# VHH binders against Uncharacterized AAA family ATPase y4kL, part 6

Target 1, 330 residues: Uncharacterized AAA family ATPase y4kL, of Sinorhizobium fredii (p55530)
Amino acid sequence: MARGELMKKLLASYGRDEDFRAVAEQIIDEEEKKNNRVLARTLRKTLEAGPQRTQSAPKALAPLIPFPEAAADFVERIEPEHNRNDIVLSAANVRVLLGLVKEFRRADEIRQHGLKVRSKMLFCGPPGCGKTLCAEIFAAELGLPLFRVKLDRLISSYLGETATNIRKTFEFARKQPCVLFFDEFDALARTRDDSGEHNELRRVVNSLLLFIDNMQPKGFLIAATNLDRSLDAAIWRRFDEVLWFDRPEAAMIGRFLKLKFKNVPVAFDPARNSAALEGYSFAEIERVCTQAIKAMIIERRKQVQERDFNRALQDEARRRAGQARLAPMI

## First folded at step 23 (VHH; from c4 with S106Y)

Design d2
Fold by ESMFold2, fold request of step 28:
Structure d2 (fold): chain B 330 residues (1-330), chain A 121 residues (1-121)
Amino acid sequence: as target 1 above (330 residues)
Amino acid sequence: EVQLVESGGGLVQPGGSLRLSCAASGFTFSSYAMYWVRQAPGKGLEWVSEIDSSGGSTKYPKSVKGRFTISRDNAKNTLYLQMNSLRPEDTAVYYCAKESGSYLEYWFDSRGQGTLVTVSS
């Protein structure tokens, strides 16, 4: 039953190039053990001539630095799981990010000429539109560790020694080349606009902004916010670049669908559904894709059929309608 | 197989107008954002316009905003660039390009052969 188990592992690895290769190598090794050398050679040639689009190794890896105890409660190391081939970005965002990468690669030379390197970015846009994924991939492309600040922990500890904890977090990030990531920066923006009901929280927010002002990162500082409306001018002045992560338009949705099905057999062109998915976030569209793929597996089919996709889309529309019903009347 | 064929380039005097066309085949044209980019002799590639898949959203850099207009006809699978108030600095080979989801550095999926626009007295 070894062959049966290997076939199950092969199907389970579908859409994941590294896992698929590992199982394919096991199959080839089993055929060699059975003295089917012609078949094994043919399978190996087919595998090596297969998809040319594989995950690439990171360009550079920075040495890992252990978390100091002072920052451990407020910072989380994020291990990269994705590369640049796993994201769809607008042309405008690609141009800004490429410019920032070029500056970083020559940062020491630029600083030796007495010039400033852009290092502080604000990612704006609705939830599920790729801000966190972009920060992860950006850090991985630069070979830098990514540290997520638990902003809700810093804000939730606004009494007592909150300013000290903020300082410890920034000192940790300042000592090493890294990407320091503030997810859900919305709480900061909202508390600055409150009419004084939470004066201690506003003081914490103002202290945080002062640390951002005075920080000169050895890599990057990225803040992400889910605000759908205009950015407070006091906040945007703190950053060197603002990148917008809008809900995708049909063309970006088509590219995203192609990406999500790139290593999955499909009986239809998923890009034909791009217009029907306008208004959805990338996270919602990904769930549609994932559920369609799961339906193929559950129903024991060889490829994703259009009915699998359409059913997943109907289910996602149902979820959106249900969430609208949960919105409070006030 | 994606194919893009630019046409409509030529010699034009400063202040003149020219309309470029790009015939697209081998993909579902109406599903993709499209671009015009240009390369002056001895210079790097410069982005000059973007249009979304429906034609409802267009974007331009400051260097051409107000002078160039991108448009598309999804029924004819054709992309257009109307260039007005042309300047000698607009002299370049103009390419149409289709979006790509690949590497950040190589985000254009494909590009045509280009059409030369020369703006001179």
Scores: ipSAE 0.000, ipTM 0.139, lowest interface PAE 19.5, mean pLDDT 75
Fold by ESMFold2, fold request of step 28:
Structure d2 (fold): chain B 330 residues (1-330), chain A 121 residues (1-121)
Amino acid sequence: as target 1 above (330 residues)
Amino acid sequence: EVQLVESGGGLVQPGGSLRLSCAASGFTFSSYAMYWVRQAPGKGLEWVSEIDSSGGSTKYPKSVKGRFTISRDNAKNTLYLQMNSLRPEDTAVYYCAKESGSYLEYWFDSRGQGTLVTVSS
């Protein structure tokens, strides 16, 4: 059909989304046939950015029987409470994250050149080392909503329904630019490899990995996992980037302590304790700081004293020793 | 990759008609049997119709037999569902699906995004 005829049909389709979409697809197809692939890709992106699957309504629909949103039961929106100044990251992780932000902000131009935009990240490392906080801050820096997946609600005694719930969750993420966050992904992925595993759970894990492999989100997908050698090596392949969240070394601990006491009067230099805190997670170090600050408040002192910090450190060491105790060997 | 895009849903009164479309890409459409399935609010997924690769054989459950007609246009890579004599119990999200080699691939890799059909007064 002549290009002018298609433009006439596009204008004539005003107010009829299905007709408009059909004509828009014809225009894109004609440009692709002319080997104008950059233009055709640009037009497809413009068309797909709009509400393309919205059904036309012959009249205003009153809320008589509200349909639940397809994925509302399986995700929760996390409102940002932190910004980039609230986290300590390794230089390597900062470089990767900044690169991803820059790439996302120019995603349209990158796609116009036929290149993929990185969108899938795996956060690896011990618990309490900033994976969840990093996901929150990353989403906030992008200006994107963060949706945490409710894993306990995805699983159903009906395997077919579980598969549908997974699809609903991913289709929800496809409808909008967002950060979709899977916390504790290793518990789910470990089921795939363990001896004695249920076939049903293995099918769920394999299906989730296939969805991840075949998905191209408008924003990002982040899976967070504790470091575990039982993870399937093929899982790494599904992700565009892997970021490591190790326990901090002394220099990072010093920066973290400075951050945690920035708005609190302190009678000592907390950074002097950085070496003593090696081997602790950021969450454990934060608890030491918090307990020291609480001691100041409870005892009505004007400054956090070194004795308060040392007592909190001793208490944390006791808690770590209790958690690390070996199971009875008999 | 396999892409299935449903359209044509909307609000319709009982006894009315609606035609759903499914645009397919990323596979040789004419080589596969195709399905429509639906999910009513709070219910599991229900098979609604099947058509073989050529369009010569169609199959329907009792709940829709005689009211729904599946068809395909292999030249346009498009699957259709004509729904007549619609009832409130037909209210659901309707999905098109491609037949595949395993149960999980069938439902995860080969199902569209869905289109909502609401039948009410």
Scores: ipSAE 0.000, ipTM 0.076, lowest interface PAE 25.7, mean pLDDT 74
Fold by OpenDDE, look of step 25:
Structure d2 (fold): chain B 330 residues (1-330), chain A 121 residues (1-121)
Amino acid sequence: as target 1 above (330 residues)
Amino acid sequence: EVQLVESGGGLVQPGGSLRLSCAASGFTFSSYAMYWVRQAPGKGLEWVSEIDSSGGSTKYPKSVKGRFTISRDNAKNTLYLQMNSLRPEDTAVYYCAKESGSYLEYWFDSRGQGTLVTVSS
């Protein structure tokens, strides 16, 4: 084949990796036949040095259709910053999540058997217990883009726009595999309980719930709530799985502390203080760790001392006590 | 044809009061909840007040609660909005809106042409 024809084929194969490689190899072979050994060698080296198709590269997810600009106020794409090693989960949650991943990977096969794939999850637990982080990591594990929807902002939008925004959001989610993460799902409950709110808000909430019910995402829908008691039992039935993000037990706290100090020199075993941190959220514990590390830095020490940790814990306890005074933890 | 005609808008000083009226025709006024909505320049439509068909129940957003009062006269097919303690942020075109007959549709299906309320010193 004339060099020009092969070049044409090569360019035509752009975006088709297998075809591209095949044509490239053909070009290399032709150069070898022409005794252009140096060129052939260089081309081969270049082809081999190309990004090793790590087999696991999820099929080039169709160009991410950006969310409409109008949705920018209440929908945001979350870039993965964390991985599976950055989170501590209960054994139960790990089991469920791993199961969901496996199911997702074999979704087509499952559907062929006439079975529905689990795609809607409810994350329940107090604030700071890792719901958002879990959603991020879960999406990353699946190789799916994560989009966060702030329901409070969505609901507070101007009349008429809310319904449109909801529709657009769901339409978007239907078009591409993604993880749609509804944060502060308890906002829905608040709207229902507030007798002073306009009926429109109730309608919007109902509309949203209807969309959730009717949605069959190519990826996942995750709703996160801080208030489990405020959610109508009917809402729970709309989700395929419910994950509970409780305050960590001593064992989980120990793992978390180990994780947080993994790359930080410490003069003590942080896990020894796990019991003292029972009742705290992961976020609160993280603050304790961060403050302890800061103390080391501020004092130009080489290691975090136990006193740093204890002081940080005292400060956090004080903070918590103060908050309790201001807002009785309902 | 549903017709809603707003009146009573104008220029008022901060702290002042206005009373808006809406004349309704083309539908059974007493059978529908009615709303006042407003649109400020460069902003979206905002709910201002709601009154049920009987006039027995009224609702207000926090932004106008305690200052605005919605009422209706079903015999006269007229909706009212008493606005007290007006603020510059209340500057908007105010619309009378009729409750939608469909639950799945927009919460109102008709609105008037609006009346401009300007609150300025």
Scores: ipSAE 0.051, ipTM 0.427, lowest interface PAE 3.2, mean pLDDT 85
Fold by OpenDDE, fold request of step 28:
Structure d2 (fold): chain B 330 residues (1-330), chain A 121 residues (1-121)
Amino acid sequence: as target 1 above (330 residues)
Amino acid sequence: EVQLVESGGGLVQPGGSLRLSCAASGFTFSSYAMYWVRQAPGKGLEWVSEIDSSGGSTKYPKSVKGRFTISRDNAKNTLYLQMNSLRPEDTAVYYCAKESGSYLEYWFDSRGQGTLVTVSS
């Protein structure tokens, strides 16, 4: 967009803090693209120095009701380490997530009108495509604590303990605003289809699903799955929103590469290699970037060279090919 | 009253075999699925085997699959567990358990007093 148009948008966004920030970030990005680094830095500083509307002191998170120690084996609190700038999302996901944030902030008003607030989300996509990271950032954006439930560990628990642990987990989540994140939700589906599994596991799964259905969280429940086909239609209906975390397209890869090399001197344009990385997950691409950077460090060079990136990519490709060979043995 | 009485436990060497029996009374044995469960010292209950009411279908966890065989004689109201290739990690009290008649209840509603199996060199 022409500088003038962005300026118009900026002025038009006056009084709309979120829109203003979004446009400001676009301006900063444009200046960075123009290699006006000094200006971009100054603008960023100015944006950050803007009147911190006293976001009401995050209401001192009511003393987090300590999660029962017994659940420590399968429930963990995830501390926010990342922010919205650390993730690349599809336009669709961004739109949905922003909508959810707005809805959450006005939840009381919505409820006064007799409407339900969306609170249950299903994250679907291959491993390494940012589901967990998105949950973390989403929770952080809301100012809610994030609790990760490891379903594999929960299901593998001793007989009689699993049901109790599930109940305790949900009771805990009901008592305080939080984001409850169920990772590897597809593990539940596997247990349903596996005729070799004990009936107890099926009962546990059904119990868990029942809790999900009946739960009205003060925050959010997020389930992440790697397999979309394995989920019964009945499971899908239990969630208010579904977000798809597909393998990134070239455009998203380009943005991701820029992000990963933002603070690293490079002798090439990483985004030029976006097409070569199609089909890779964000996690895989990150490994490529990391290995390229390591090569620079090891050789005591001042910049990452394209050869470093290409070599890293070749190594990752080899790794991927090896995994494909092992897959039929599982 | 439902009664389940396990027998056949004992000390065996690694690689050895043992056959457990469970005598059932106080209910229609042939109408219920039956289970073997075990509890190792300091650990919780673990599912070991399952057999349907007719004896036509059996299930095992990965830990015992290929080594243990569950069977039943409905005429004798008896449940069996053949344990082969025993390992030290199989050391536990083994219980016979009856399928619960209620979906809302635990997957079994009754178990015996158990029989101790010790696998030690």
Scores: ipSAE 0.049, ipTM 0.410, lowest interface PAE 3.4, mean pLDDT 85

## First folded at step 26 (VHH; from a1 with A105P)

Design f1
Fold by ESMFold2, fold request of step 28:
Structure f1 (fold): chain B 330 residues (1-330), chain A 121 residues (1-121)
Amino acid sequence: as target 1 above (330 residues)
Amino acid sequence: EVQLVESGGGLVQPGGSLRLSCAASGFTFSSYAMYWVRQAPGKGLEWVSEISGSGGSTKYPKSVKGRFTISRDNAKNTLYLQMNSLRPEDTAVYYCAKESGSYLPSWFDSRGQGTLVTVSS
């Protein structure tokens, strides 16, 4: 292929990372064929030092099950983008999740002994601490499709229609092995509502708990909540397992920082900042990392510098202080 | 201790009528919304009606609207479900349930044995 044609293809691939990398590899190959080994090595080092491409698909993709028309308005299929190596979990949570995977894989043997297989989990903790990501990765590790329930669609109907919509959702989930994920909805209502009121959120929760009690899933049911207080003990007992997703401590933060910068050139040790980030959620810490990486890209530097990270951290502290000012004053 | 006892179920022909009762004790009945739910054979629970503590507000799903009427007698601590124009698909065990005083319900601990309604010819 002529050099001019490859240069045209390279320019045409701007903004499309995979196309750019494919053309870049072709250019390097052509230079190697011409015995321009010094240039080819230089180009390869430049390509390898560049921004990391989008992560590969997870190891085990969930089977594609046709989406029934009746349930289409109330569930969203979540395509896995992550695997076990993309998350930092507490040792306690890892042990519980691994046990559930092993139990699922031997479910028929367990049932033959007259025993029940655990299938219903409650994820508790503040927002941005990995509940949704964990559900995605758990489903991917099981090879099961993940369906997130669209709570905004359920709530937009009258109570009777809400109950029917919930029934349709559970019937859909009962027909196939899957992970059915109910994302947190009561945190918004809980902050503003208390005793005696019959709001639509309360009716949705009431209906869901009735259906959860009677469901016999072929895979798993996961409910996620952002509650800052203890749930009623009677509610906890309805689930087979409860997992807590707390804000990370310094050791977990250090592992998370190493993960986020693993394939990005860095002029400093990000783990040095672990103690300073205690009290932040994983989502907030990720934003610090992302903003520092973006600063490198925007300023066209070869590596993320400590000042980029420190500036991103200061900006995140400002955002947290601003959110505290917006909180109700009582 | 909350107790709810359902009664009034039985066998009825399609198009017939039946009235269910739920005797409540162990709580201030008039302070809580009450519900009827049902479980058809081999199916999960389905919400079939709601009534406010005062009795002034009622709600129904489309599957029973116009055929079922929830009511309560706060003096007798009794919840009722009048079921008219019954269909074979109404065959289920019917439970009454108390609204929780918190944001999350405690209904599961306050359900009785239910009452079986069979609609067949």
Scores: ipSAE 0.000, ipTM 0.125, lowest interface PAE 19.0, mean pLDDT 74
Fold by ESMFold2, last read:
Structure f1 (fold): chain B 330 residues (1-330), chain A 121 residues (1-121)
Amino acid sequence: as target 1 above (330 residues)
Amino acid sequence: EVQLVESGGGLVQPGGSLRLSCAASGFTFSSYAMYWVRQAPGKGLEWVSEISGSGGSTKYPKSVKGRFTISRDNAKNTLYLQMNSLRPEDTAVYYCAKESGSYLPSWFDSRGQGTLVTVSS
């Protein structure tokens, strides 16, 4: 393609990150083919200064807005450690997340038509099924900082201070494009059914729901809950989308096993174990895989043997049995 | 609109070679990075190789590095995968896929119907 045609395509790709990145790579590759290594390196470095599509550590998030002292004790910034190749998601969740990304990228245009942009998500499902990981990857994919809310620091022995702390947190989130993440939202949601006369958590939940209703985030608000059953519908209505992070079915388990063993030699087909792993979370399945790999290393074997995997599964079953004994006590 | 058609699969002995092709239409082929992915019987998708839009940058996982070579002909809108030193564990349906950029996951946006490669004695 003539250089003029390539520059035309670059300008036409404005606002389309996929198209822009593809054309930018063509420009860089053309300069490398001309043996213009200095220019190609400079162009590559310039491209890397923006949002990054590569499967390496994500590009730096948007510059930090200095924490106002009022909010600094209530949030923590989560540095991205993962990319989209580190997660297995359902097709339904992928569809929703892609729609939210597309909507976010067109947010100014949508608002010019007097419409609201979806910005509030509820992640539901048992622990260890990828909610926090998904929030991390989602924020990194958008180039937005991820801030986790420290719920224990929001709650004060004085109700007035709790409401003030919530307001400060939401004001912080409103001043910058970010992903604001509330983990363990179910601890708060359970208090709507309490029989207590003065439940501190119920008052916190009601205050949070009011702030969520009135908030127009510049990025996203994500609440994550570990409840295995449905939340009160009044809570769900406050969110623009609800995503389910269920324990994986056999097909997803197979893809997850392939992911976890991609860089290790294996003497068996891990997908043969997919049915035996139904009912386990992704975190539990990962632990089985890791333990089996460690057994290969410890015994100095050339590849992971099926017996190592089966022993790791038996160990995980023992751990689950121990947790089941403790669950009625909690 | 996007169409990707894989071909070149078949039965081959261990240690043999095959060359896969992917005919692309419905988009500006040279503007997009392309992938090969595979799905072994009863398994999920595995990334096999990636090539930049111009063809100047290629990437491979450890499982195939040194044995497989991805290439493209932007004049003919065709993606290739040269597979050498084939092993029984390379038996799979092979798909080509167009990169979706920052979306999750890229394979669901566009991939072909696949071509079967069987490596057995």
Scores: ipSAE 0.000, ipTM 0.128, lowest interface PAE 19.1, mean pLDDT 74
Fold by OpenDDE, look of step 26:
Structure f1 (fold): chain B 330 residues (1-330), chain A 121 residues (1-121)
Amino acid sequence: as target 1 above (330 residues)
Amino acid sequence: EVQLVESGGGLVQPGGSLRLSCAASGFTFSSYAMYWVRQAPGKGLEWVSEISGSGGSTKYPKSVKGRFTISRDNAKNTLYLQMNSLRPEDTAVYYCAKESGSYLPSWFDSRGQGTLVTVSS
């Protein structure tokens, strides 16, 4: 059979362990026939080292646990659109995240030893530095559904309702393995530090923190904040891990640029411009790349030119300068 | 036993003013922050105003800020709410409430029977 046909069969057998193994063995046999002995041996080793998935019944698509009607108003399911190849992370964050994944996979063993599993993470960093994207990819990597909490819906002007809404949200998250994601957590955290804010808001925040503290998720709780040093110590201690999403350094920028132009014809080396983009967020850099690509399309050129990139950068710099005139977000 | 008795409610025209009073007994009045809260028909309980035990600090939601003034006379164990520039949306039963000794889950541990304020032309 042609290599391509076997590959198709292999991919089609995904989720069917017996079929997958059968096709894999055929591939190995073919490689052996081609005298690719090293490859055949490696493939066989890889096949054997693969987790003996006990024929656990195709994990029936966990019946879409009907969004308890009560939580549907406060959470949104985010479908994964990205994978690990779509993000640039610091070495430190990669290490931490990989560690968390490993820990999650061995959670039962860890618990048998009387140890707690890390399940609560705080993502800290300026806007546009990949916090939300990281949460998405992390959930996808774990094979867990991602639910974003709608903070605006949780907060009620009526006494006790916010607490009730928070409780419902956390109850929902306890029912199934999932990643519960609090984006823009600073919207709540700011209220605690501001002495001028109403005691009501402080109580709401305290309620939330209490729920976070008492929560034992089957998956993960992730909160993302744009605040750093201004966060109350009481908030920090509620989380098992803290990840910092700083503005990218030149090396990270270079990787990101390569990623963004990976499938786009370019007449220059995008990575050469890494230094010029220091201080920019990933979102800002992405905008520059996108505008440069658009220029190519608009002018019906075959390649993005350096001039396109430079022009886009100038435009972004102008935009940034305008934003600097605005009151600080903090 | 903590007792809170509200008075001063009534019918008022839009743009009018009312002054609510709350007589407190059964606890050391000056030691607790006091609240005014309100409940409109078919709506939840809304915070209206807060005053510290000493009376030195007051807080208001945006909805009533600049129009309502909370005050207290600790010698008389009385809480007040001056309501100016009243609007139809201010129609509600207004309650005096005592600060809870706990931050969670309740904001207050005692509340009066309330006094009805109706703002209508």
Scores: ipSAE 0.244, ipTM 0.677, lowest interface PAE 1.5, mean pLDDT 86
Fold by OpenDDE, last read:
Structure f1 (fold): chain B 330 residues (1-330), chain A 121 residues (1-121)
Amino acid sequence: as target 1 above (330 residues)
Amino acid sequence: EVQLVESGGGLVQPGGSLRLSCAASGFTFSSYAMYWVRQAPGKGLEWVSEISGSGGSTKYPKSVKGRFTISRDNAKNTLYLQMNSLRPEDTAVYYCAKESGSYLPSWFDSRGQGTLVTVSS
């Protein structure tokens, strides 16, 4: 490979330590082949002397990407706070996501064969089931900056402005490898069903869909929705992959509980309560865990007791029941 | 060439009424949805009303709903906007616009020169 191409790859791998190392090794090998032994040795030494960064999460290429002023109003950069160990996913989702990562890493090769790379993902599932967290972790895994789209700011009462805002957002995303994240995409989709004042919203949605369809991101486009059945088939077709974030089953709940109590002394096995938490979202379960831990702290105990967990669960159940009462009033 | 010519604008007192007309030419009028839009000084273009090609369906934003009525006479190639209970905030240049064949980048492919409506005491 020509030196220039390797250099390009090296620069492109910035923030991806494994990829960076791989490309660096290729460069070193090429120099060795060219009998530039001194240079090869120096490069190898430099590569080895580099901070043995523990497999820390690929530092997001994010800090190096100038935030264009034009998009600043419509996107928010989300800094990664979590890693792959902080999320519980279904086996299916894990498989799909890992596949996407692999595909992304081999994107150039795939394109050379005249094939398209999957880059548009739809996350479907009830609230609190980890869609946003997954997007964050996914972006971090790729070493890409995550940008959340501010949908409320995109929508303008003035004709043409929304479309302009959408365009600006997509233009921003096209300029750099990133993950563009549309949270609460269903807020846009719901507007399609309402026959009234919603023509403008429909138009906005259609515009957005067109942009999604025409966009080939250098990274990923992710839309998250709480709606499953009400999504127009037209929306589904715009995405390369659909991931389902269902309420966790007992096994997933057990893993999640283990994760949440990993650094907390417990006098019981939280996983034993997995069955009792079926039907709850991860967010709800997290609240239960947090409240149980708080009880330990408040009472100055050394360990979380099962009674703490049970009480927290009762409180959460009460909360849920209250929400159910309010739902018909809306 | 598509031509849209608005008329009927003027000065009116709050609570008053005004009827705008738009003469259309250069296209099959009945085949297209038509719109009234307005632009107040220093503000963006606002959608005011929509009517289907046949005239069977009309839509209004909340801001004008119940006060404004869009209608059309396809035989005369004319679009109308009856404005009742006018308010100072209704002050704007009103435009007749023709539906575009595409959603991007504009909802309208043609718009008239507009007619000024001023609501002032």
Scores: ipSAE 0.315, ipTM 0.720, lowest interface PAE 1.0, mean pLDDT 86

